# Designs tried in a protein design chat: miniprotein binders against Mucin-6 (MUC6). Part 56

Target 1, 185 residues: Mucin-6 (MUC6), of Homo sapiens (Human) (q6w4x9r395to579)
Amino acid sequence: GHCSLEGGSFVTTFDARPYRFHGTCTYILLQSPQLPEDGALMAVYDKSGVSHSETSLVAVVYLSRQDKIVISQDEVVTNNGEAKWLPYKTRNITVFRQTSTHLQMATSFGLELVVQLRPIFQAYVTVGPQFRGQTRGLCGNFNGDTTDDFTTSMGIAEGTASLFVDSWRAGNCPAALERETDPCS

## First folded at step 9 (miniprotein)

Design ue52 (from ue0 with Y91F)
Fold by OpenDDE base, second read of step 10:
Structure ue52 (fold): chain B 185 residues (1-185), chain A 98 residues (1-98)
Amino acid sequence: as target 1 above (185 residues)
Amino acid sequence: GSAEEIRKLVEDAKKELEEARRLFEEAKRLAEEGNLEEALRLLTEAIYELLEAIFELREAAYLAGDERLTEELERLAEELLKLIIEVMRLFVEIEREE
């Protein structure tokens, strides 16, 4: 499964459902029992200085009981809040520079992350087949059905992105905004 | 209805493509003049326009539900992605010169 966060506010789920939102919060991208040590992948959005988007992705965070890795445009920060030189390696996670503009986080448990740093901060999440039907968060549930991708953290299927996205906030933040879409228009 | 929304998305994508082209040409000119900072700024804006266009095409494809139309829109999105890669290549080249 492939999930992408592009253009500052564009998301494509594992099931290939596209949606957009504007928010300034940290959101759960991916939770799964397949992630060890209660691991979760999160996305940090903030106000953008770019005229084309009100909000943009500014960091990606992997958090578990054992590890905390924050990838931002300028640095990679780990558990103790210290910036690390690359490559950074733990027992089951490696972060390294893939190209002049791309970082990669490779894992031993079927999660891969590619982060484009410049000129636009973007993220691409790949999970193995063992994650099928066992994912939750902004990247969806990876079950081959796009119609239920907007399932909230409480297990409720939403018709629009705003309530769905808001349900996956990791903290107290303003409500997310979305472009109105009328499929019947 | 969905048909009208799809048409709007496609038209918006076309407009954004044209804007990106304009920005790209201006960036090239500025780069040739040695104004690399402004050139990089415009290239970044061009990339944003292209990414938005691609995403709108993806949205249109999703709404269409028609396999033939979906395939065509995805093809167009891929072509735009190629353009983004070209712009990004130029970005990296200019950045290296600074």
Scores: ipSAE 0.569, ipTM 0.807, lowest interface PAE 0.8, mean pLDDT 89
Fold by ESMFold2-Fast, scan of step 9:
Structure ue52 (fold): chain B 185 residues (1-185), chain A 98 residues (1-98)
Amino acid sequence: as target 1 above (185 residues)
Amino acid sequence: GSAEEIRKLVEDAKKELEEARRLFEEAKRLAEEGNLEEALRLLTEAIYELLEAIFELREAAYLAGDERLTEELERLAEELLKLIIEVMRLFVEIEREE
């Protein structure tokens, strides 16, 4: 399945349901038991400085118990707060420059992420067939039925995007993720 | 009804395609004149127009369902994809010069 985040406000789910939203927080794109170590893919949105869209995608985050990989619109890749040179490889994940304008995160567990850096920061998520019916988040549930693609974090199928999107907020605002520093205890 | 909404989405997509073509042609002219910064700006605007058009076609397809997908929707999608490729190629070419 294929899910896309384009133009700062457009989402198309794994079941091909398109919707618009104007969010300025961090949102869960994808959660699944198929992701190792409680993994989740997240998108960070902020207010746009561009007249064509009120909001813009500013970072994509893959978070698990082991890793916090952040790919930002400034073309910086970090893991657990440390900047990484590309290609960057862990046991199950490789981040590399696919073209002059695109980065790819390839994984051993059936998830692929392609990020367009320029001219517009955008994300494309691909998942293997093992994820069918086992996804939740902004990209939908991938069950072949578009009528329940707006399933909220509470498990309720909504007819509109607004309650659906709000239910998948991972944080209050993107500002919290802009400071990619390790917590001081 | 749905048929009226689908028609509106398709017509809006066609207008956005035409605006993207206009922006692309002006960007090419500006690039030839050496105004690379303005050319990149117009190419970015063209891509926003093309993304809006593609999204509207996806909305139309969702509303139509499998029974109502038309040859016109497929033709428009192909034209939009072709133009995006051309716009991105010029964008990358200009960036190399900088």
Scores: ipSAE 0.708, ipTM 0.859, lowest interface PAE 1.1, mean pLDDT 84

Design ue53 (from ue0 with I47L)
Fold by ESMFold2-Fast, scan of step 9:
Structure ue53 (fold): chain B 185 residues (1-185), chain A 98 residues (1-98)
Amino acid sequence: as target 1 above (185 residues)
Amino acid sequence: GSAEEIRKLVEDAKKELEEARRLFEEAKRLAEEGNLEEALRLLTEALYELLEAIFELREAAYLAGDERLTEELERLAEELLKLIIEVMRLYVEIEREE
């Protein structure tokens, strides 16, 4: 399955449902029992510096009990707050420059992340078949049924993207857009 | 109805494709003249237009149940992808010069 975060705030879920949102917070992209050590992918959105979108992706975070890997739009990769030179390798995760404009995070547990750094910061998430029907977050539930792709953190299927997106906030974010309170800045 | 919404999404995508082509041609001119900073800015603008268009086509595809419209969406998506590749190639080429 493939999920994408493109442009300012365009998302296409694992079940190919497209949606837009407006937000400035850290959001859970992907939670699954298939991720080791309580792992989760998160996306950080903030006010956009460009006229084409009100908000934009500014960082992608992989968080587990062992690691907090942050890939940011300023092209810095950190783990647990410390800057890392690429290629950066742990037991189960390798972060490396795939092309002059793209980084890849490869894992041993069926998760792949490709981040476009320039000219527009974007993320592409790929998961193996073991994740089918076992994902939660902005990327949807990967069950082959688009009618329940807006399943909130409370397990309720919503008809609109805004309620769905707000349910996946992961941080102390204000109701209005405000960079200074961004949990991952 | 959905058919009218789909038509508008397709029309918007076509307009964004034409604006992206205009921005791409202007970026090529600026690059040839050595104005690399402005060329990169316009290439980035072109990519935003192309991404908006692709997303609108995905929205149209999600709403559509008409096989004819699906063929039109596929042709437009192919044109958009082709231009994205060309824009990215020039972007990378200019970055290497810096």
Scores: ipSAE 0.696, ipTM 0.859, lowest interface PAE 1.1, mean pLDDT 84
Fold by OpenDDE base, second read of step 10:
Structure ue53 (fold): chain B 185 residues (1-185), chain A 98 residues (1-98)
Amino acid sequence: as target 1 above (185 residues)
Amino acid sequence: GSAEEIRKLVEDAKKELEEARRLFEEAKRLAEEGNLEEALRLLTEALYELLEAIFELREAAYLAGDERLTEELERLAEELLKLIIEVMRLYVEIEREE
């Protein structure tokens, strides 16, 4: 399955459900028992302009008991908070510079992350077949059913993106604003 | 690394390659049927499986002490990743246009 974070505020779930939101928080993108050491992938959104609708992805974070990797537009920060030169390797995670504008986080456990740094900071998440039906977060549940993708952290199916997204906040932040997906964007 | 570990990695890679082939064929069928969105989805999965296979082979090569092969496989992985990015991008674009 693949999940994409594009255009600053657009998300496409593993089940290919597109939605849009505006938030300025850290959100759980992917949580799964298939991720070792209680691993989770998170997305950090922040203001990109003066209006509430001007929000964008600014970083992607992988966090586990063993590793913390923060990929932002300007740097990769690891467990000790230090910026690292690429390639960066841990036991089961490697971060590479793929191109001048793209980074890759490769893992040994079926998670792949591609990050476009410029001109727009965007992220593409790929999980292996073993993750089917076992994912949670903004990327959905990867079960082939788009109608239940908006399942909250408490297991409640929501009809709107805002409540769904808010349920996956990783901290105290303002509520997300829901906006319909613009096919022209 | 041990010979056993290397053998396991190679076998795992073979398995993933077979899965990739399966997914690719299914994607092709869907594309022929005009279901481009789903075809691209499966293609992405196929490419992912292929990428995993390459990573395992890379590790096997590393454990075997074959630096040249390790580097070659790394380059292949990088090229494959570029393709994955493009496919995923296309998928999003197609979806937005529908």
Scores: ipSAE 0.014, ipTM 0.235, lowest interface PAE 8.0, mean pLDDT 86

Design ue55 (from ue0 with Y62W)
Fold by ESMFold2-Fast, scan of step 9:
Structure ue55 (fold): chain B 185 residues (1-185), chain A 98 residues (1-98)
Amino acid sequence: as target 1 above (185 residues)
Amino acid sequence: GSAEEIRKLVEDAKKELEEARRLFEEAKRLAEEGNLEEALRLLTEAIYELLEAIFELREAAWLAGDERLTEELERLAEELLKLIIEVMRLYVEIEREE
């Protein structure tokens, strides 16, 4: 499955459900028992300097009991607060420059992350088939059914993205503003 | 109804595609004139237009759920993706020169 964070505020879930939101917080992008050492992928959003979106992706974080790998729009890669030269390797993770504008984080456990650094900071998440029906977070539950992709951290399926996104905040931040491309209000 | 919503999304995507083409052509002209910074700015704007269009097609496909309609939307999406590749290719070329 594929999940994408594009254009500053667009998300497409593993089940291909598109939505947009505006928020300035760290959000849980992907949690799964398939990730080792209580691993989770997180997305950091902040106020945007461009007219196309109020907020934009500024960093992607992979957090586990052993690692806190941060890839930022400033093109800096850190692990546990220490800057790393690329290619950077751990036992199960390799971060390297795939092209002049893209970094890739490859793992041994079925997760791949591609980050576009320029001209727009974006993230693309690929997970193997073992993750099917075993994911939680902004990328959805990967069960082949788009109707429940807005399942909150409490396990409740919502009809709108706003409550869904707010439930996946990983911090004490203001509530996200939902902006659906075709809201039925 | 959803049919009207789908039509509007597709129409908006087509307008964004044409705006992206205009921005791309202007960026090529600026690059030829040596105005690289402005060319990069317009290429970035073109990519934002193309991403909005692709996202609108994904919404139309999600609303429709119809394989026949999604085939037509996939063809338009393919055109949008091909243009993004061209825009990115020029962006990388200019950035290396600057």
Scores: ipSAE 0.676, ipTM 0.843, lowest interface PAE 1.2, mean pLDDT 84

Design ue56 (from ue0 with Y62L)
Fold by ESMFold2-Fast, scan of step 9:
Structure ue56 (fold): chain B 185 residues (1-185), chain A 98 residues (1-98)
Amino acid sequence: as target 1 above (185 residues)
Amino acid sequence: GSAEEIRKLVEDAKKELEEARRLFEEAKRLAEEGNLEEALRLLTEAIYELLEAIFELREAALLAGDERLTEELERLAEELLKLIIEVMRLYVEIEREE
C-alpha cells in the first residue's frame, strides 16, 4: 500500500482516500504491530508561509525503542538527536540520497519512506502486504474499505477529517489550525 | 449533488492545469533570460497548482464510487502527471546551475 503527504496539506491513505487538513502538531502517520520495537512513523506540521496552504509538513520521524530518526525540511537527518552523514545505516534501516531532491529510508521490515526535499517537502510511504488491515494513524487502516479510513485513535469511524486528524496528535498541541477570519484578534 | 460536485472538481482541475501551463511557460522564459531565482519560484507555484488538481481528481474518483473514471478524467489525470514530470525536470536542471 501507498500513502502520501503532498502539497503541505494533502494526505492520501493506503486505501486511496484523499483528505486535507490544517494542523500544527506532531501526528501519528503509521502505527502497526508489524513495526519492530514499538515503531511508529510520525509527521510534523507547522504554519506555512506559502499562499497554497495554511500549514505544511516540516519533518518526518521514525520512532522506536532504539531509534528516533528525524528527516527535516532543512535536509538534516538526525538519530537520537545527533546529525548523521548519508548514507546512514543501522541494523534494519538505511537512509540515503536517492536523487538530488529526494531521500529514501529503506527498512528490513516492509516499510519504505521517500521524502521529497525540494521544491516542496513531501513524504511517500510504502508498506508491504503484511501490513494489510494492521495499520492505524493518518495513513488509514489499509483494509480495502475507504469508508472507515477516518478511524480515530479511540476506534471510532468519523465522517470528517478534522476529528480523525486531531485524534492522532502525538503531543499537547492546539486543536487543528483554522484559517483566521481576523488575524489581529 | 454528487454529479454536480464531480463536475466542479473537474472544472477546477482544468483551470489549475491551465494555470500550471502558464506558469511553466513563464518559468522557461525567465530561465532563458538568466532569472533563475524567479524561474524556480514559478516552477514551485506550478507544482502546487498541479498537486491541487491531482487531489481534486482523487476526490472526484472517490465520489464516483465503483463507477469507472470517465475518459475525460483519465486523460486529464495523464496530462497532469506528464506536466508535473516536465516541471520537476526543469526545476532540477535549473537548481543544478546554482
Scores: ipSAE 0.618, ipTM 0.824, lowest interface PAE 1.6, mean pLDDT 83

Design ue57 (from ue0 with E59L Y62H)
Fold by OpenDDE base, second read of step 10:
Structure ue57 (fold): chain B 185 residues (1-185), chain A 98 residues (1-98)
Amino acid sequence: as target 1 above (185 residues)
Amino acid sequence: GSAEEIRKLVEDAKKELEEARRLFEEAKRLAEEGNLEEALRLLTEAIYELLEAIFELRLAAHLAGDERLTEELERLAEELLKLIIEVMRLYVEIEREE
């Protein structure tokens, strides 16, 4: 499964459902029993301009009971808040420079993350087949059905992205905005 | 309806592609003139335009009920991604000169 966060506001789920939103919060991208030590992948969005619609991805965070890794445009920060030189390696996670513009987080448990640092901060999440039907968050549920990708944290299927995205907030933040689309128009 | 929305998305994507091409060519000229900072800025804008176009094509593909149309739109999105790679190549080259 491949999930992408591109252009600051565009998301494509594991099931290849595209949607866009504007928010300034931290959101759960991926939770799964397949992630060890209650691991979760999160995305941090912030304002990138004057308008409320000018938002962008500014960081990706992997958090578990054992590890905290924050990848931002300028640095990689770990549990103690210290910036680390790359490559950074834990028991089952390695973060290293893939290219002059890309970082990669490789894991032993079927999660891969590629982060483009510049000129636009973007993230690409790949999970193994063992994750099928066992994922939740903004990246969807990876079950081959796009119609239920907008399932909230409470297990309710939404028709639009706004309530779906808001349900996956990791903190107290303003409500997300979206551009309404009508497939029947 | 869905057909009209798809058409609009495709048309918007085409406009953004043309804008991206304009920006790309201007960036090349600026780079040749030694104005690297402005060149990088325009390349960044070009990438944003292309990403918007790609998203719109993906959305159109999602809305399409016909499998053939869906595949065609996804193919077009992939072609635009190749253009982004070309823009990125120039971006990296310019950065190395700074």
Scores: ipSAE 0.766, ipTM 0.887, lowest interface PAE 0.6, mean pLDDT 92
Fold by ESMFold2-Fast, scan of step 9:
Structure ue57 (fold): chain B 185 residues (1-185), chain A 98 residues (1-98)
Amino acid sequence: as target 1 above (185 residues)
Amino acid sequence: GSAEEIRKLVEDAKKELEEARRLFEEAKRLAEEGNLEEALRLLTEAIYELLEAIFELRLAAHLAGDERLTEELERLAEELLKLIIEVMRLYVEIEREE
């Protein structure tokens, strides 16, 4: 299956359900028991500087117990906070420059990521058939049925993309909404 | 109804394809004049137009669910894919020169 993050805010799920959203947070794209070491693929969205969209993809993250690989629109690749020269290899993952405008992350476990760096930062996710019916996140559940592609992190099928997307927020968002978070003020 | 929504999506996609073609032709003229920065900007705008059109066609296909309009949708998708490849080729070529 194929999932895409295109333009500023367009997503097409593994079951080919298209939707759009505007968000400024880190979102879970893909969680699956098929990913080793509690692996997950995530997308970082932030305020866009371009007139065509309010928000845009700025980084893609692969996170597991062993690795935190970040590919950013600034064409920097890091793992666990350290910048890496390409091609970069781990035991099961290789990140390399596929073309002058594209990077690829190939894995041994049936996940492939292609990131377009220019002119627009975009991501394309490919998963093997072993992932069918075993995915969660913005890319959908990959079960061949688009009616439940907006299944939230709590397992509820929603009627709107905004509620669905909001349920898949991960980590802290860049927007400072809370000034007083210290319980010992 | 759904038929009206699908029709609007298809018509919007056609307008965005036409705008992308216009931007592509303008970018080619600017590149020939040596204005590479402005040419890259217009090519990027053309790609945004094409991505909007592709989204609208995907949504129309999702909503349709039947065999009507599939031939028109397939032809339009083919034109969009052909044009985005051409726009990207020129973008890469100009970026190398810049």
Scores: ipSAE 0.689, ipTM 0.840, lowest interface PAE 1.1, mean pLDDT 83

Design ue58 (from ue0 with E59I Y62R)
Fold by ESMFold2-Fast, scan of step 9:
Structure ue58 (fold): chain B 185 residues (1-185), chain A 98 residues (1-98)
Amino acid sequence: as target 1 above (185 residues)
Amino acid sequence: GSAEEIRKLVEDAKKELEEARRLFEEAKRLAEEGNLEEALRLLTEAIYELLEAIFELRIAARLAGDERLTEELERLAEELLKLIIEVMRLYVEIEREE
């Protein structure tokens, strides 16, 4: 399956469901028991100055118990807070420059990430067949069933993208924390 | 109804394709004149237009349910993707000269 984050705020899920949102937080893109060491892929969105989108993807994060790999629109790759020269290799993950405008993160566990750096920062996620029916997050549940197009973090199928997207916000986002502490919600 | 929504999405996608072509031609002219910075901005704008068009066609395809209409929409999307490749090629060429 293929999931894409394009044009600032467009998402196409593993089941080919397209949707758009305007958020400025860190979102869980992909969680699965198929990812080792409690791995998860996350997407960071911030405000954008372009006329075509109010928000844009600014970084993609792969987080596990051992690694926090951040690929940012500034073309900086870090792991656990330290900048890395490419190609960068761990035991199960290799990050390298695929083309002059694209980076690739290849893994041994059936996940591949391609990041377009320029002219627009975008991400493309590919997962192997072992992930079918075993994914959660903005990329969807990869079950081939359109009736649960937007399954929230609480396991509820929604009819609209807004509640679905908000349910996958990461609590570490400063904007999300400000909203949560507002005494007049 | 869904038929009206599909028609609107296709109409919007066609307008975005037209705007992308205009931006692409203007960017070529600016690049030939040596205004590389502005050319790169217009190429980036063209790609945004093309991505929005593709997104609208994906929504339309999902709503259509008609196999033949879905194939027609997918072929239009392939045409949009082909233009993105041309725009990206020029973008990379200009960027390398900076």
Scores: ipSAE 0.622, ipTM 0.831, lowest interface PAE 1.4, mean pLDDT 83

Design ue7 (from ue0 with L51W R58Q)
Fold by ESMFold2-Fast, scan of step 9:
Structure ue7 (fold): chain B 185 residues (1-185), chain A 98 residues (1-98)
Amino acid sequence: as target 1 above (185 residues)
Amino acid sequence: GSAEEIRKLVEDAKKELEEARRLFEEAKRLAEEGNLEEALRLLTEAIYELWEAIFELQEAAYLAGDERLTEELERLAEELLKLIIEVMRLYVEIEREE
């Protein structure tokens, strides 16, 4: 399965459900029993400044009981708050420069992450078949049915992206909002 | 209804494709003139336009369902992907020169 975070604020789930949102928080992108040590992949969004996107991806985080690997748009890679030079290796994870504009995080447990650093910070998540039906978060549940891709952290299928996205917030931050087409104040 | 929504998404994607082409052509001219900073800015804007177009096509495909995916959606997706590749190539080329 393949999930993508592109163009600042676009997400395509493992079941190919596209959506967009506006939000300035850390969100759970992927949780699964297949990830070791309560591992989770998270995405950090912030205001985009003056680009045509209201919010944009600024960092991707892999968090487990042992590691907090942060890859940021500033092209800095840290683990547990310490800057690392590439290639960086742990027992099960290798982070390296794939091209002049891309970093890759390879793992031994069926998760691959490719991060585009420039010109736009974007992320691409690939998971092996063992993850089918066993994922939760912004990338969806990977069950082959797009109608329940907006399943919240509480297990409720929502019709809109805003409640779905808000349910996957991590930390203390404002709620995500869908693009509003009604009169602006 | 959904058919009208699909048509609007496709038309929006076509407009974004044409804007991206315009930005790409302007960026090429700026790069030829040696204005690399402005060229990179326009290439970045073109890439934003192209990803928005891709998103709109993905949304149209989602609404249509696989059995209703039209030849037009496939052709437009191919044009968008080709242009993304060309824009990225020029971006990397200019980045090397700096």
Scores: ipSAE 0.524, ipTM 0.790, lowest interface PAE 2.0, mean pLDDT 82

Design ue8 (from ue0 with L51W R58T)
Fold by ESMFold2-Fast, scan of step 9:
Structure ue8 (fold): chain B 185 residues (1-185), chain A 98 residues (1-98)
Amino acid sequence: as target 1 above (185 residues)
Amino acid sequence: GSAEEIRKLVEDAKKELEEARRLFEEAKRLAEEGNLEEALRLLTEAIYELWEAIFELTEAAYLAGDERLTEELERLAEELLKLIIEVMRLYVEIEREE
């Protein structure tokens, strides 16, 4: 199965359900029992004046008990807060430059990530057949049925994207009041 | 109804394809004249137009049903994907030369 984050704000789930994404938080893109060490793939969205939408993908994060791998639109790859030279290898994960504009994260557990860095930051998630019916998050549940692709973090199938997306917030979501009182803004 | 929604999405995608072609041709001209900064800007804009069109075709396919596209939708999708590859090739070529 394939899930894509394209054009700054477009998502297509593993079951091929398309929707627009408008938000400025970190979101759970993929969680599964098939991911080792409580692993999760996350997507970071922020405001963008360049894209056709008001918000755009700015980073992808793979987080587990062992690793916090961040690939950002600034073309920096970090693990656990430390910048890494490519190719970067762990026991189960390799991050390398696939082309001058693309990075790839290959894993031993059936997850593959390709990130386009330029001119538009985009991400492509591929999972093996062992993930069928075993995924949750913005990429959907991968069960072959698009009618329940908007299944929230509480297990409720929604008919619209907005409640679905909001249920998968993982952090870095500024509140209106907090932004207004921020001493740096 | 859904048929009207599908037609609108296809119409919008065709307009975005035409705009992307126009931007691509103008970017090629600017690159030939040595205006690389403006060429890259127009190529980036063309790529945004192309991804908007691809998304609209994906929505149209979803509304039309999981297993089928009309011949027109299939041909349009192929044209969009071919053009994005060509735009990306020129983008990378210009960026590499700088």
Scores: ipSAE 0.488, ipTM 0.756, lowest interface PAE 2.0, mean pLDDT 82

Design ue9 (from ue0 with Y48A)
Fold by ESMFold2-Fast, scan of step 9:
Structure ue9 (fold): chain B 185 residues (1-185), chain A 98 residues (1-98)
Amino acid sequence: as target 1 above (185 residues)
Amino acid sequence: GSAEEIRKLVEDAKKELEEARRLFEEAKRLAEEGNLEEALRLLTEAIAELLEAIFELREAAYLAGDERLTEELERLAEELLKLIIEVMRLYVEIEREE
């Protein structure tokens, strides 16, 4: 399955459901028991940067118990807060320059990430068949049915993207940014 | 409802394609004149227009449900993809020079 974060704020889920996303926090992109050491893929969004988009992708993060790999729009790759030269290799993950404008994170556990650095920062997530029906997050549940792709972190299927997206918030929201979405209001 | 919404998305995508063509032609002229920084800016704007159009076609396909994509949607998608490839080629070429 393929999931994409494109054009600043556009998402297409593993089940091919497109939706437009307006947010300025860190969000869970992909969680799965298939990811080792409580691994999760996360997406960081902030305001501005792309024409016709109010918010845009600024970094992608792979977080596990051992690693916090950050690939940012500034073309810096860090692990656990330390900048790394490419190609960078850990036990099961290799980050390398695929083309002059693209980085790739390859893994041994069926997850692959391609990041377009320029001209617009974008991310493409590929997962193997073992992930079918085993994913949660902004990329959807990968069960072959688009009607429940807006399943929140609490397991509730929503009809709108706004509550779905907010439920997958992982923190790191800038204090200066105003948000009108309040799930309790 | 849905048929009219699909038509509107396709119409918007066509307008964004034309704006991207205009930006691309302006960027080529600027690059020929040696204004590389402004050329890269316009190429980036052209790519943003093309991505908006591509996403609108995906929304149109989703709204159509189990209906097959029309021949027009497929042709428009091919034109958008061809243009984004050409825009990206010039972007990379100019970037190598700066």
Scores: ipSAE 0.632, ipTM 0.834, lowest interface PAE 1.5, mean pLDDT 83

